# VH-VL binders against q58102: the designs that were tried, part 13

Target 1, 198 residues: q58102
Amino acid sequence: LMDVHVLFSGGKDSSLSAVILKKLGYNPHLITINFGVIPSYKLAEETAKILGFKHKVITLDRKIVEKAADMIIEHKYPGPAIQYVHKTVLEILADEYSILADGTRRDDRVPKLSYSEIQSLEMRKNIQYITPLMGFGYKTLRHLASEFFILEEIKSGTKLSSDYEAEIRHILKERGESPEKYFPEHKQTRVVGLKKEI

## First folded at step 4 (VH-VL)

Design A26 (framework fv_concizumab)
Fold by ESMFold2-Fast, scan of step 4:
Structure A26 (fold): chain C 198 residues (1-198), chain A 124 residues (1-124), chain B 112 residues (1-112)
Amino acid sequence: as target 1 above (198 residues)
Amino acid sequence: EVQLVESGGGLVKPGGSLRLSCAASGFTFSDYYMSWVRQTPEKRLEWVATISSSGSTIYFPDSVQGRFTISRDNAKNSLYLQMNSLRAEDTAVYYCARDEDYYGSGEYNWFDPWGQGTTVTVSS
Amino acid sequence: DIVMTQTPLSLSVTPGQPASISCKSSQSLLHWDGKTYLNWYLQKPGQSPQLLIYEVSNRFSGVPDRFSGSGSGTDFTLKISRVEAEDVGVYYCMQSIQLPYTFGGGTKVEIK
């Protein structure tokens, strides 16, 4: 069985990516990234146990999300900063793991590597980077997720979310900025149970 | 065919109450956020309420907060709007609308479809 | 709350001629996910509103290609390349980047 390391937030898309990779014959290992700002990884740990996959939290340099916060303050828009963090994470993980995956969807704008960026990463690091959800639109993915998972709503950027946003919001507050100025309110879904065996 | 059908509108005096219903068919009702949007006599569109797919999360603008309650019965494919302490400015055609959002995503993109609307008139 | 302003209030068009409607928001509608949450609806006489364009420029299913949306940040435009009789109605822009959802005041399109 080939090991694949999946960037994992505990949300429906990264969860579905892991399920698909298992059905393709891979051995998924879930990785949640933390930058040492707040312990935003706890719910992802719980979801990984529910899914039955091996999981670990990898702590990366706080300066990555400090730079992201700088970019947001300068640009007044978080897209480029989120993209920067995601690309940096993949570059670092590619030094350790030969097969990486994430929950990037066909309809995503950020975070999302271009075809050229994917080719460059794979060639320079001699790895495989897999995006299992790239062939599917949001309606198909919502249908598939609802078939496998019991989902719970959580507010994005809270201490309970395992995405990059939660720690970046905390740094913005430390710098006297209101994160809500840059990040409009929205909610995310989290996997809290299974409807079917995976 | 995906359809939404509203009912329950009518004439009511200021301070009165009215309950609107919306019957959904042709889709998995329990997978979608649902909203109420009203259209004033001046033809302005105003969002009134949103409820999550499970019914656990509810949103209102300040203008109706504390006076209106939104609820749903997924077993009956029905959405409700309980309107209390009605004011003249609540006079409008009330539309039921489906949010393009599956269970618990919380990201709201657009309204499709809309029901035919039910008229609420608040006057003495 | 985000304020949405539409111009003009009304537009009278000879069949086959183009029409253009402007929508301005009081703050940027660009989200961190890279999407801009600006939608257009059409309400034909005696009917409920119907979705025309979502996320600035995407035509909804069944919407003819004579309709196009464009814009970024705070300034948006809906264009009809050749107005037909079926296009008569009131057009509304809407932001869905944050609650409360807010709509423009509407633009009435009539045939001369």
Scores: ipSAE 0.000, ipTM 0.463, lowest interface PAE 16.6, mean pLDDT 85

Design A27 (framework fv_concizumab)
Fold by ESMFold2-Fast, scan of step 4:
Structure A27 (fold): chain C 198 residues (1-198), chain A 124 residues (1-124), chain B 112 residues (1-112)
Amino acid sequence: as target 1 above (198 residues)
Amino acid sequence: EVQLVESGGGLVKPGGSLRLSCAASGFTFSDYYMSWVRQTPEKRLEWVATISSSGSTIYFPDSVQGRFTISRDNAKNSLYLQMNSLRAEDTAVYYCARDEDYYGSGEYNWFDPWGQGTTVTVSS
Amino acid sequence: DIVMTQTPLSLSVTPGQPASISCKSSQSLLHFDGKTYLNWYLQKPGQSPQLLIYEVSNRFSGVPDRFSGSGSGTDFTLKISRVEAEDVGVYYCMQSIQLPYTFGGGTKVEIK
């Protein structure tokens, strides 16, 4: 069994990525990133137990999301900041793990590494980077997720959200900014049960 | 077929209340966010309320915040809009609409289908 | 609130000729997830609105190939390559990137 380390939020996309990798013969290990701002990893820990995969929380330097907050204030748009955080996380994890994966979708533009960025990362770090969902559009992902998982809504940006956004929003508030001026109101899905064996 | 049927509209005086209902059929109601959108006599479309598939999260614009309440009963495939402290500017045709944001994915992208609408007239 | 501005207010078209409707937003509709949250609806006389195009350029199921959407950022266009009698009605653009969801004022399309 080859070990693959999957960036994991507890949401449907990262959960589905882990399931697909298991079906392909990998041994998925789920990783949730935390920056020491708030304990946003707790929902992901619970979802990992439901899925039955090994899980760990990796704490990275708070300066990464502080820089992201600076970028959001400068650009008035979170895309470049989210891209910066994601690329930085992958660069750091590549020093530790030989096979990395995440839940990047076909229709995503951010966070998403370009082909050149993927080749550069893989060559410089001597790793494999896998995006299992790149072949699937939103309708197929919605169908597959609903077949495997029992899903619930969570509000993005809560202190229990396991994405990069939750901690960045907290830093923006600490700086006297309104995160909602930069981040649109939306919700995310969380996996809370299984409908099928994985 | 997928259908939404509204009811409960009528004539009411300013300060009065009405409760609108929307009956859903032909799809798994509990999988979808649901919304109310109104159309003024001048044919302007205004979003009024959105409720998540579980009913746990609710959104309103400032114009109706504190006066309107949205709720749902997934066991009955029904959506409701409780309208209190009605004003003349609330006069409109009220449509319920299915939000294609499946399971609250953050993809509040479009409304399909729309019901046939129910008319609310607030007049002194 | 995001303000949506449609032009023209009305359009009279000879059957078989093209039609073009503009929609402009007061701020970018591009989300950091890479999607642009602009949709188009048609309301035929006496009917409820119906979805035509979602996320700028995706034709909804059953919508004829003569309808197309394009644009980016704050400037969007709906085109009908060959207007038919059944295309008469009021067209609305809508942004769904942030709450409150807002609609354009509508463009009435009529046959000459």
Scores: ipSAE 0.000, ipTM 0.481, lowest interface PAE 14.8, mean pLDDT 85

Design A28 (framework fv_concizumab)
Fold by ESMFold2-Fast, scan of step 4:
Structure A28 (fold): chain C 198 residues (1-198), chain A 124 residues (1-124), chain B 112 residues (1-112)
Amino acid sequence: as target 1 above (198 residues)
Amino acid sequence: EVQLVESGGGLVKPGGSLRLSCAASGFTFSDYYMSWVRQTPEKRLEWVATISSSGSTIYFPDSVQGRFTISRDNAKNSLYLQMNSLRAEDTAVYYCARDEDYYGSGEYNWFDPWGQGTTVTVSS
Amino acid sequence: DIVMTQTPLSLSVTPGQPASISCKSSQSLLYYDGKTYLNWYLQKPGQSPQLLIYEVSNRFSGVPDRFSGSGSGTDFTLKISRVEAEDVGVYYCMQSIQLPYTFGGGTKVEIK
């Protein structure tokens, strides 16, 4: 089976991407990125066990999310900073893994690589970058997620999350900023169980 | 035909209690966050409460925190708002609204549809 | 809390003439997913509010193309190119980027 390394947060989109790749005949390995600021990877570790996929946490340079925090303070909103982190992560992982995937959806704007960015990354690094959810409309994604997963609703900022936001929020606090000024309190979901075998 | 039908409004004295109900039909109720929004006599819209699709997470503004409770029964496709310690400023038309998200995930975007509203009048 | 300021309080419009409503937020409504969480609702006399435009500029199903939304960040506009009798009602903007959800004070549109 071909190994594919999937950027994984423990959320429904990265979880669904891994399930789809397995059904296509790949061998998914889940990768959660941490920047050494806080142990935000723990919920993703629990979800990976539930899904039954191999999982590892990769620690990258703290300077990446420190630069992201600087960008947020300068621009007053987090979009470009989140995009910067995601692109940087993919560039670094492309040096280690020949097939990368993530949970990017068709209608996402951030984090999302443009076609030209994907082509450049694949050509320069000689890799494959797969976004399994890009071909599906929202009704199909809703249907698939609800068929496979038991979801827990969590409030943003209340529990540790395994996305880039958690560690960036912490650095903003260290800088004397209120993260809620830049990151609104929003609703999130986490995969906490399976409704059927994958 | 997607519909929300509310009931339970009425006249109540200050300090009293009232329970509102909202019956949902025409969609998979258990896939959606649900909200209550009220409209004051002066026509201001105020968000009152939100409940997650499973019922495990609930949200309130400070103005009703500790006095109101939102709940749901997914088997009955029903949403409830229990209102205690009612005050004159709680006088309003109360609307049940579906919190439509992109994905059925609980990420909010907009309210559609809204129920017809049920009137709550708090006066002595 | 995000404060939504809506102007004007009321508009009296001759049929067929354009109308413009402004909505300003105390904080940016742009989320890092690239979406701006600003919605417009219309409440016709004796009816419940109904969704008109979502995420700044997207016309909801069945909404006539004479309605358009625009704006970015903290400054948003709803335009009606040719006001018709059925457009009478109170228009509300709403932010859904963070809790608590907040609404503008409303703009009443009347026919002259």
Scores: ipSAE 0.066, ipTM 0.686, lowest interface PAE 6.1, mean pLDDT 87

Design A29 (framework fv_concizumab)
Fold by ESMFold2-Fast, scan of step 4:
Structure A29 (fold): chain C 198 residues (1-198), chain A 124 residues (1-124), chain B 112 residues (1-112)
Amino acid sequence: as target 1 above (198 residues)
Amino acid sequence: EVQLVESGGGLVKPGGSLRLSCAASGFTFSDYYMSWVRQTPEKRLEWVATISSSGSTIYFPDSVQGRFTISRDNAKNSLYLQMNSLRAEDTAVYYCARDEDYYGSGEYNWFDPWGQGTTVTVSS
Amino acid sequence: DIVMTQTPLSLSVTPGQPASISCKSSQSLLHYEGKTYLNWYLQKPGQSPQLLIYEVSNRFSGVPDRFSGSGSGTDFTLKISRVEAEDVGVYYCMQSIQLPYTFGGGTKVEIK
């Protein structure tokens, strides 16, 4: 089986990405990135156990999310900062793993590498970067996720969130900024169970 | 036919309480976030409360936080709004609305359908 | 809280003529994941509000082609290409990018 390392948040998109890759004959290994700010990886660890995939937390330099926070304060908008973090993470992981994947969707704007950025990464690092959800709209992906997963509602931006946002929000607070000014509080779901074997 | 029917409105004095109900039919109630939205006598629309599909997550604006409670009974296809410590500014037509959040996704945020509304008047 | 400012307060339109309603938010409604959470509702006299347009430009099921939504960031427009008698009512914009959800003050559309 070919090993693929999947960037994993415990959310439905990264979970569904891993399931699809398994169905395609890959051996998924789930990776949750942490920057040493808060232990935001714990929910992802729990979800990985539920899914039955190998999981690990990789700690990267705190300076990455500190730069992201600076970018948000400067630009008053988190898109470029989230994009910067995601690209930086992929660049670092590409030195270690030959096949990388994530849960980027067709309808996502960020984080999302352009075609030219993907080709550049693959060529420079001699890796494969797979985005299995890129061909599907969010309504189809929501429906597919509901076929496999039991979902739980959580608040966006909590310390239990395993996306980049949680640690960046914490740094913004440390710098005297209100994260709500930049990151909206909205409804959010996580995978907490299985409806069928994957 | 997708329908929402509110009830429980009435006249109440400041400091009083009312419980509103919303009966849902024609769709799988347990798949949707549900909300209450009120319309003041001046015709301004104000969001009042939202509850997740399972009932585990609840949201309120500061104006009603600590005074109102939203709940649901998925077995009865019913949504409730318990309003305590009512104030004159709570006078409004209260609408039950389906939040387009199918499968508990949290990614779709518009209201359709709306019920016909139930009137709450807070006056002495 | 995001403040939604809607203009004009009212429009009196000759049947068959176009109408345009503006909605401005105090901060961007573009989520960094690419969706813009701006919706339009119509309340006809004596009726409950009904959804017209979701996420800036998507017509809800059954909404006639004469309705169109556009805009980005903080500035949004609802256009009716040719106003008909059934289009009279109060139009509201709404942001749903963050809690609390907030609405514009409404624009009343009347026939001359």
Scores: ipSAE 0.190, ipTM 0.722, lowest interface PAE 6.0, mean pLDDT 88

Design A3 (framework fv_concizumab)
Fold by ESMFold2-Fast, scan of step 4:
Structure A3 (fold): chain C 198 residues (1-198), chain A 124 residues (1-124), chain B 112 residues (1-112)
Amino acid sequence: as target 1 above (198 residues)
Amino acid sequence: EVQLVESGGGLVKPGGSLRLSCAASGFTFSDYYMSWVRQTPEKRLEWVATISSSGSTIYFPDSVQGRFTISRDNAKNSLYLQMNSLRAEDTAVYYCARDEDYLGSGEYNWFDPWGQGTTVTVSS
Amino acid sequence: DIVMTQTPLSLSVTPGQPASISCKSSQSLLHYDGKTYLNWYLQKPGQSPQLLIYEVSNRFSGVPDRFSGSGSGTDFTLKISRVEAEDVGVYYCMQSIQLPYTFGGGTKVEIK
């Protein structure tokens, strides 16, 4: 029915956001952002096929993640840089799409737009920005994801992850920095199958 | 009532093998990452292994890598630790624990509950 | 590996008096998601460890208000405002920001 464009990583949260939007009567289109540094979008493409949603990769200016790397080196902490990238991505996509969504959760801190930032974006760009998971804590999200998805962890040390971090880490290495100083090793999940019809 | 019950501990000589089991009840076992944590005679806690909810992903520290294998049987609500090439340093009480990892996201990583523990003694 | 250092090794407290335990990590436990991955466990005599506090300051279900956690970055504190007999045991801090997960050496709390 109504098209909604969902920022998509191939992970459980963006996947669940797309499923919820479909059940609400939307027609989800999955979008994975790439900055032209490394092909970090391939796992997301595989997951989109599993879910059966339309998918595309949008390439944005690499200067965005180069600035993010500069910010990380200056601040010695990546939070503001990740926030900057996410806000910039949403600003750019808002020029193209009237309904945007992402996998932001209630318990997230970064990346996450404040309510005033959301209001500003929606009014300036005349769009709708939907965060379907914002009302749910991790226990509910675990329950819902386990009902729909077969999940697999992305192995530690993989350079090709589906989020902004992968390309930023690569730029930090190019600049002689160790990304591990800034990004502790964390687990990431991907959707590799469905347990039931969506 | 959420419960974890370990078994399989005992006395074994260096180089020997033991297989530990953990029986889970009172929760949907297949929804949780599961871990083994051991406690040395000096009362130090040491993480030993973690397995994903489906069993497809496993993690070990360097100290046991290649010697220990973690596995699970979701149909039987059971977790296993196969310990090979045992050393005196592996002497400990072994606990299974439910990992509140949000489906492998690395978030909400804490252990609750813990089992009662099973004692492994590696001695000649 | 992240090294977790606890002080003191032990403390004896008269009932009703406060107790404070320190935990220091060899590197920051603050993740860019804004969360700090530091947990506290209590092991009572003859029992298995149990979760007290997760993510620095959040009391786990059933944990009394007299327990509080605080700290940021590399320096963390667990406080018991009024120690009761049931609080006797060994307290452990744990980092869960990266593998391998590591624990502090423990702090034994006893009643005088």
Scores: ipSAE 0.081, ipTM 0.696, lowest interface PAE 6.9, mean pLDDT 88

Design A30 (framework fv_concizumab)
Fold by ESMFold2-Fast, scan of step 4:
Structure A30 (fold): chain C 198 residues (1-198), chain A 124 residues (1-124), chain B 112 residues (1-112)
Amino acid sequence: as target 1 above (198 residues)
Amino acid sequence: EVQLVESGGGLVKPGGSLRLSCAASGFTFSDYYMSWVRQTPEKRLEWVATISSSGSTIYFPDSVQGRFTISRDNAKNSLYLQMNSLRAEDTAVYYCARDEDYYGSGEYNWFDPWGQGTTVTVSS
Amino acid sequence: DIVMTQTPLSLSVTPGQPASISCKSSQSLLHYDGKTYLNWYLQKPGQSPQLLIYEVSDRFSGVPDRFSGSGSGTDFTLKISRVEAEDVGVYYCMQSIQLPYTFGGGTKVEIK
């Protein structure tokens, strides 16, 4: 089986990406990125055990999310900062892993690499970058998630999440900013169980 | 066909209580977040409550927090709104609505369908 | 809370003529995922509200092409290119970027 390393948050999209890759004949390894600010990876570790995939936490340079926080304060909007973090993470991981994947959806704008950025990354690093959900609209993703997963809602900002946002929010507080000024309070969904074997 | 049918409305005195029900059919009820939205006599729409697909996470605006409780029974395809300590300001038509898809970072949220509504009148 | 302001309160339109409804939010509805969470609903007389447009400009299934949504940030517009009798009702905008969800005050569209 070919190993594929999947950027993993414990949410439904990265979880679905791993399931689809397994169905395609890959051997998924889940990777949760941490920047050494807070232990935001624990929920993703729990979800990885539920899914039955190999998992590891990779700690990257804190300066990456510090720069992201600076960008957010400057731009008054987090999109470019989130894009910067995601692209930086993929560049770093591409030096170690030959097949990378993430939960980018068809209808996403950020974080999302353009086709030219994907081709550039693959050519320069001699890797494969796979976005299994790029062919699916929200109705298909909802159907697939509900078929495989028991999902629970976690209110944004009330629990540590394993996406980039959690640690960036913490640095914004350290800088004297209110994270809610930049990150609206909204619902987020996590995988907490399986409805069937994957 | 996808349907939502509300019931339980009526006339109640200030300080009283009512329990609204919403019967869902034509879709997998347990896969969706559900909401209550009310329409005042002045025709303003006000979101009242949202409940997650499992029933474990609940949201209210400040105007009803502590007085209203939303719940669901997925085995019965039913949504409920328990309204306590009712005030004249709670007089409205109450609609049950489905949250189309899950809502979160990068996820969508809009209300479709809406039920036919049930009228609640709080008057002495 | 995000305040949604609609103008005008009402408008009367000759059949076949265009209509335009404005919606303004007290803060930006642009999410960092690049999407803007602004929806439009129509309530016909004696009926429940129905979804017309989601995420600023996407027409919901079955909604005629004569309806179009546009805008960004805090300023949004719903246009009906050629108003028909069946389009009579009250139109509401709604933001879904942040709890609590909030609606505009409504715009009543009537035929002259």
Scores: ipSAE 0.191, ipTM 0.720, lowest interface PAE 6.0, mean pLDDT 87

Design A31 (framework fv_concizumab)
Fold by ESMFold2-Fast, scan of step 4:
Structure A31 (fold): chain C 198 residues (1-198), chain A 124 residues (1-124), chain B 112 residues (1-112)
Amino acid sequence: as target 1 above (198 residues)
Amino acid sequence: EVQLVESGGGLVKPGGSLRLSCAASGFTFSDYYMSWVRQTPEKRLEWVATISSSGSTIYFPDSVQGRFTISRDNAKNSLYLQMNSLRAEDTAVYYCARDEDYYGSGEYDAFDIWGQGTTVTVSS
Amino acid sequence: DIVMTQTPLSLSVTPGQPASISCKSSQSLLHYDGKTYLNWYLQKPGQSPQLLIYEVSNRFSGVPDRFSGSGSGTDFTLKISRVEAEDVGVYYCMQSIQLPYTFGGGTKVEIK
């Protein structure tokens, strides 16, 4: 039984990653990252209780998401900024935890480490980094999520989500920018219950 | 086969009401967001409403907000649009359309299957 | 709202000639997930709209190879390499990156 620390948003992908890791014989500990801008972690705390996993919120330096906001304003596109935040978070957590995981999917472009970036991180920090969903297509992930979870559909930007977007949006507003210019409103889901024991 | 069949259109006076229905078959209806899209007499396409797979979340453009209500009955594989306070500008062919699956990671992002449409005419 | 602008408004084509339709958005349709949320629909006379191309360049099932989509950011093109009589209809581009979903004004393709 090995401890694995899972980056956790309360969404279906990070939730499914934790379930898969438990089925593989790991002991998942859920970690939600917060940058001290807004309390975007509350929904993730609720979902972690529903899933029955240990959970903690780790507060990192606000400067990380301030730099992300600068990058978005400069490039007028959030991809590189989200990638920067994710890589920075993993680098910091790798100093504390020997096995890290997240919910990146096979078809994701960002946030996502390349194979060479993963190898570099693992070798420099002497850790294991696991992406349980990388082997699955969307149909399999949809099937597995529907088997385990009761999902709530929510509109992005209207509820506090535990992804990096929520706090970056707030900083953009503080700087006189409209976040909707960079982060289009779209549909998203979160886990609000279980259909069966995990 | 995958099929959407609309009904309930007709002629109505300004200020009147109509309820449109859409019967779905050939797929797992409860897995999909569903939408209504209308086509004006000038052939402009306008999105009218979207409802989440469970029915818990509903979206409208400003033009129909407060006048239209979208609902669904997953046990009956049916989608509904209740239209109140109808205006001449609501005259259109109304299409039921299949939107993205609830996972948000499907092959298509919107409207891969459309019904045949039902005509709504708002005239004095 | 994202504004979608199509040109030309109409196009008369001799069978076998190529056709090209332009679609421009008022802001980028590239999401940071790496997907570009631009679709093309065809409405044949007397029929419902049907999905032709999704995510800029992917042909929907059953769509002939003569149809191709291209573009990035705010500028998109639909090409028909060799127009056939069955391709007559109105073509619409559509963005699904944000609500409200918005469509182009349509391009009518007809045979000379």
Scores: ipSAE 0.017, ipTM 0.642, lowest interface PAE 7.5, mean pLDDT 86

Design A32 (framework fv_concizumab)
Fold by ESMFold2-Fast, scan of step 4:
Structure A32 (fold): chain C 198 residues (1-198), chain A 123 residues (1-123), chain B 112 residues (1-112)
Amino acid sequence: as target 1 above (198 residues)
Amino acid sequence: EVQLVESGGGLVKPGGSLRLSCAASGFTFSDYYMSWVRQTPEKRLEWVATISSSGSTIYFPDSVQGRFTISRDNAKNSLYLQMNSLRAEDTAVYYCARDEDYYGSGEYYFDYWGQGTTVTVSS
Amino acid sequence: DIVMTQTPLSLSVTPGQPASISCKSSQSLLHYDGKTYLNWYLQKPGQSPQLLIYEVSNRFSGVPDRFSGSGSGTDFTLKISRVEAEDVGVYYCMQSIQLPYTFGGGTKVEIK
């Protein structure tokens, strides 16, 4: 079976990506990125156990999210910074893994690599980069999630969040900024159970 | 079709309590976040509470925090708002409103509202 | 909390003429996901509020195409191209980018 390494937050989209890849005959390995700022990976570890996939936390250089915080302060808008972090993570992981995947959706704007960025990454690193959800709209994603998952709401920006945002928020606070000025409080969902075997 | 029907409003003295109910039909109630929104006599709209599809997560603004409790019974397709320590400023028409579905699409708006139930807090 | 300011407080429109309502937020409603979380509701006399427009410019199902929303950042506009008698009511904008959700003060539209 081909190993695929999936960027994983414990959320519905990265969870669904892993399930789809398994059904396509891949062997998914879930990766949660941490930057050494706070231990924001713990809920993703629990969700990975629920899903039954191998999981690991990879710690990358704190400077990546420090630069992201600088970009947010400069631009007054976090989009470019989140895009920078995601692209940087993929570039680093591509040195170690031949097949990478994430939960990018068709309707996402950020984080999302352009077609030319994907081609460049795949050619320069000699890897495959898979976005299983890219062809599906909201109705299909909701239907698939309803087949497999029990979902729970979590508050964005809490210390329990396993996405890039949690550690960036912490650095913004350290620099005297109000993170909620840039990252509003929204409802987020995570996978807390299965409705059927996957 | 989607219907939300509120009940339980009335006249109550300051410091009193009321329990509002909302009966839902025409959709899978357990798939949706639900909210309460009130309208003051001055016609100002104020969000009051939100509850997740499973009932595990709830949100309140500071103005009602500690006094109001939101709950739901998915088996009965019903939403509730328990209001304690009522104040004159709580006088309003209270609407039940449907929020986003359980998948959490990031579509944060109230697509259907009930008819409203009137709460009057006065001596 | 994000403060929402609507202008004008009221307007009287001759049937068939256009109407325009402004909504301003104290903070940008643009999220980094690329969506702007600004919604419009209409409350007709004696009725409950109903959704007209979500995320700046998307008409809710059943809403006539004479209603349009536009804007970005902190400045938003709802336009009715040709006001009809059934459009009488109070219009409210709402931000849903962060909790607590907040509404504008309303704009009353009346027929002359």
Scores: ipSAE 0.044, ipTM 0.684, lowest interface PAE 7.0, mean pLDDT 88

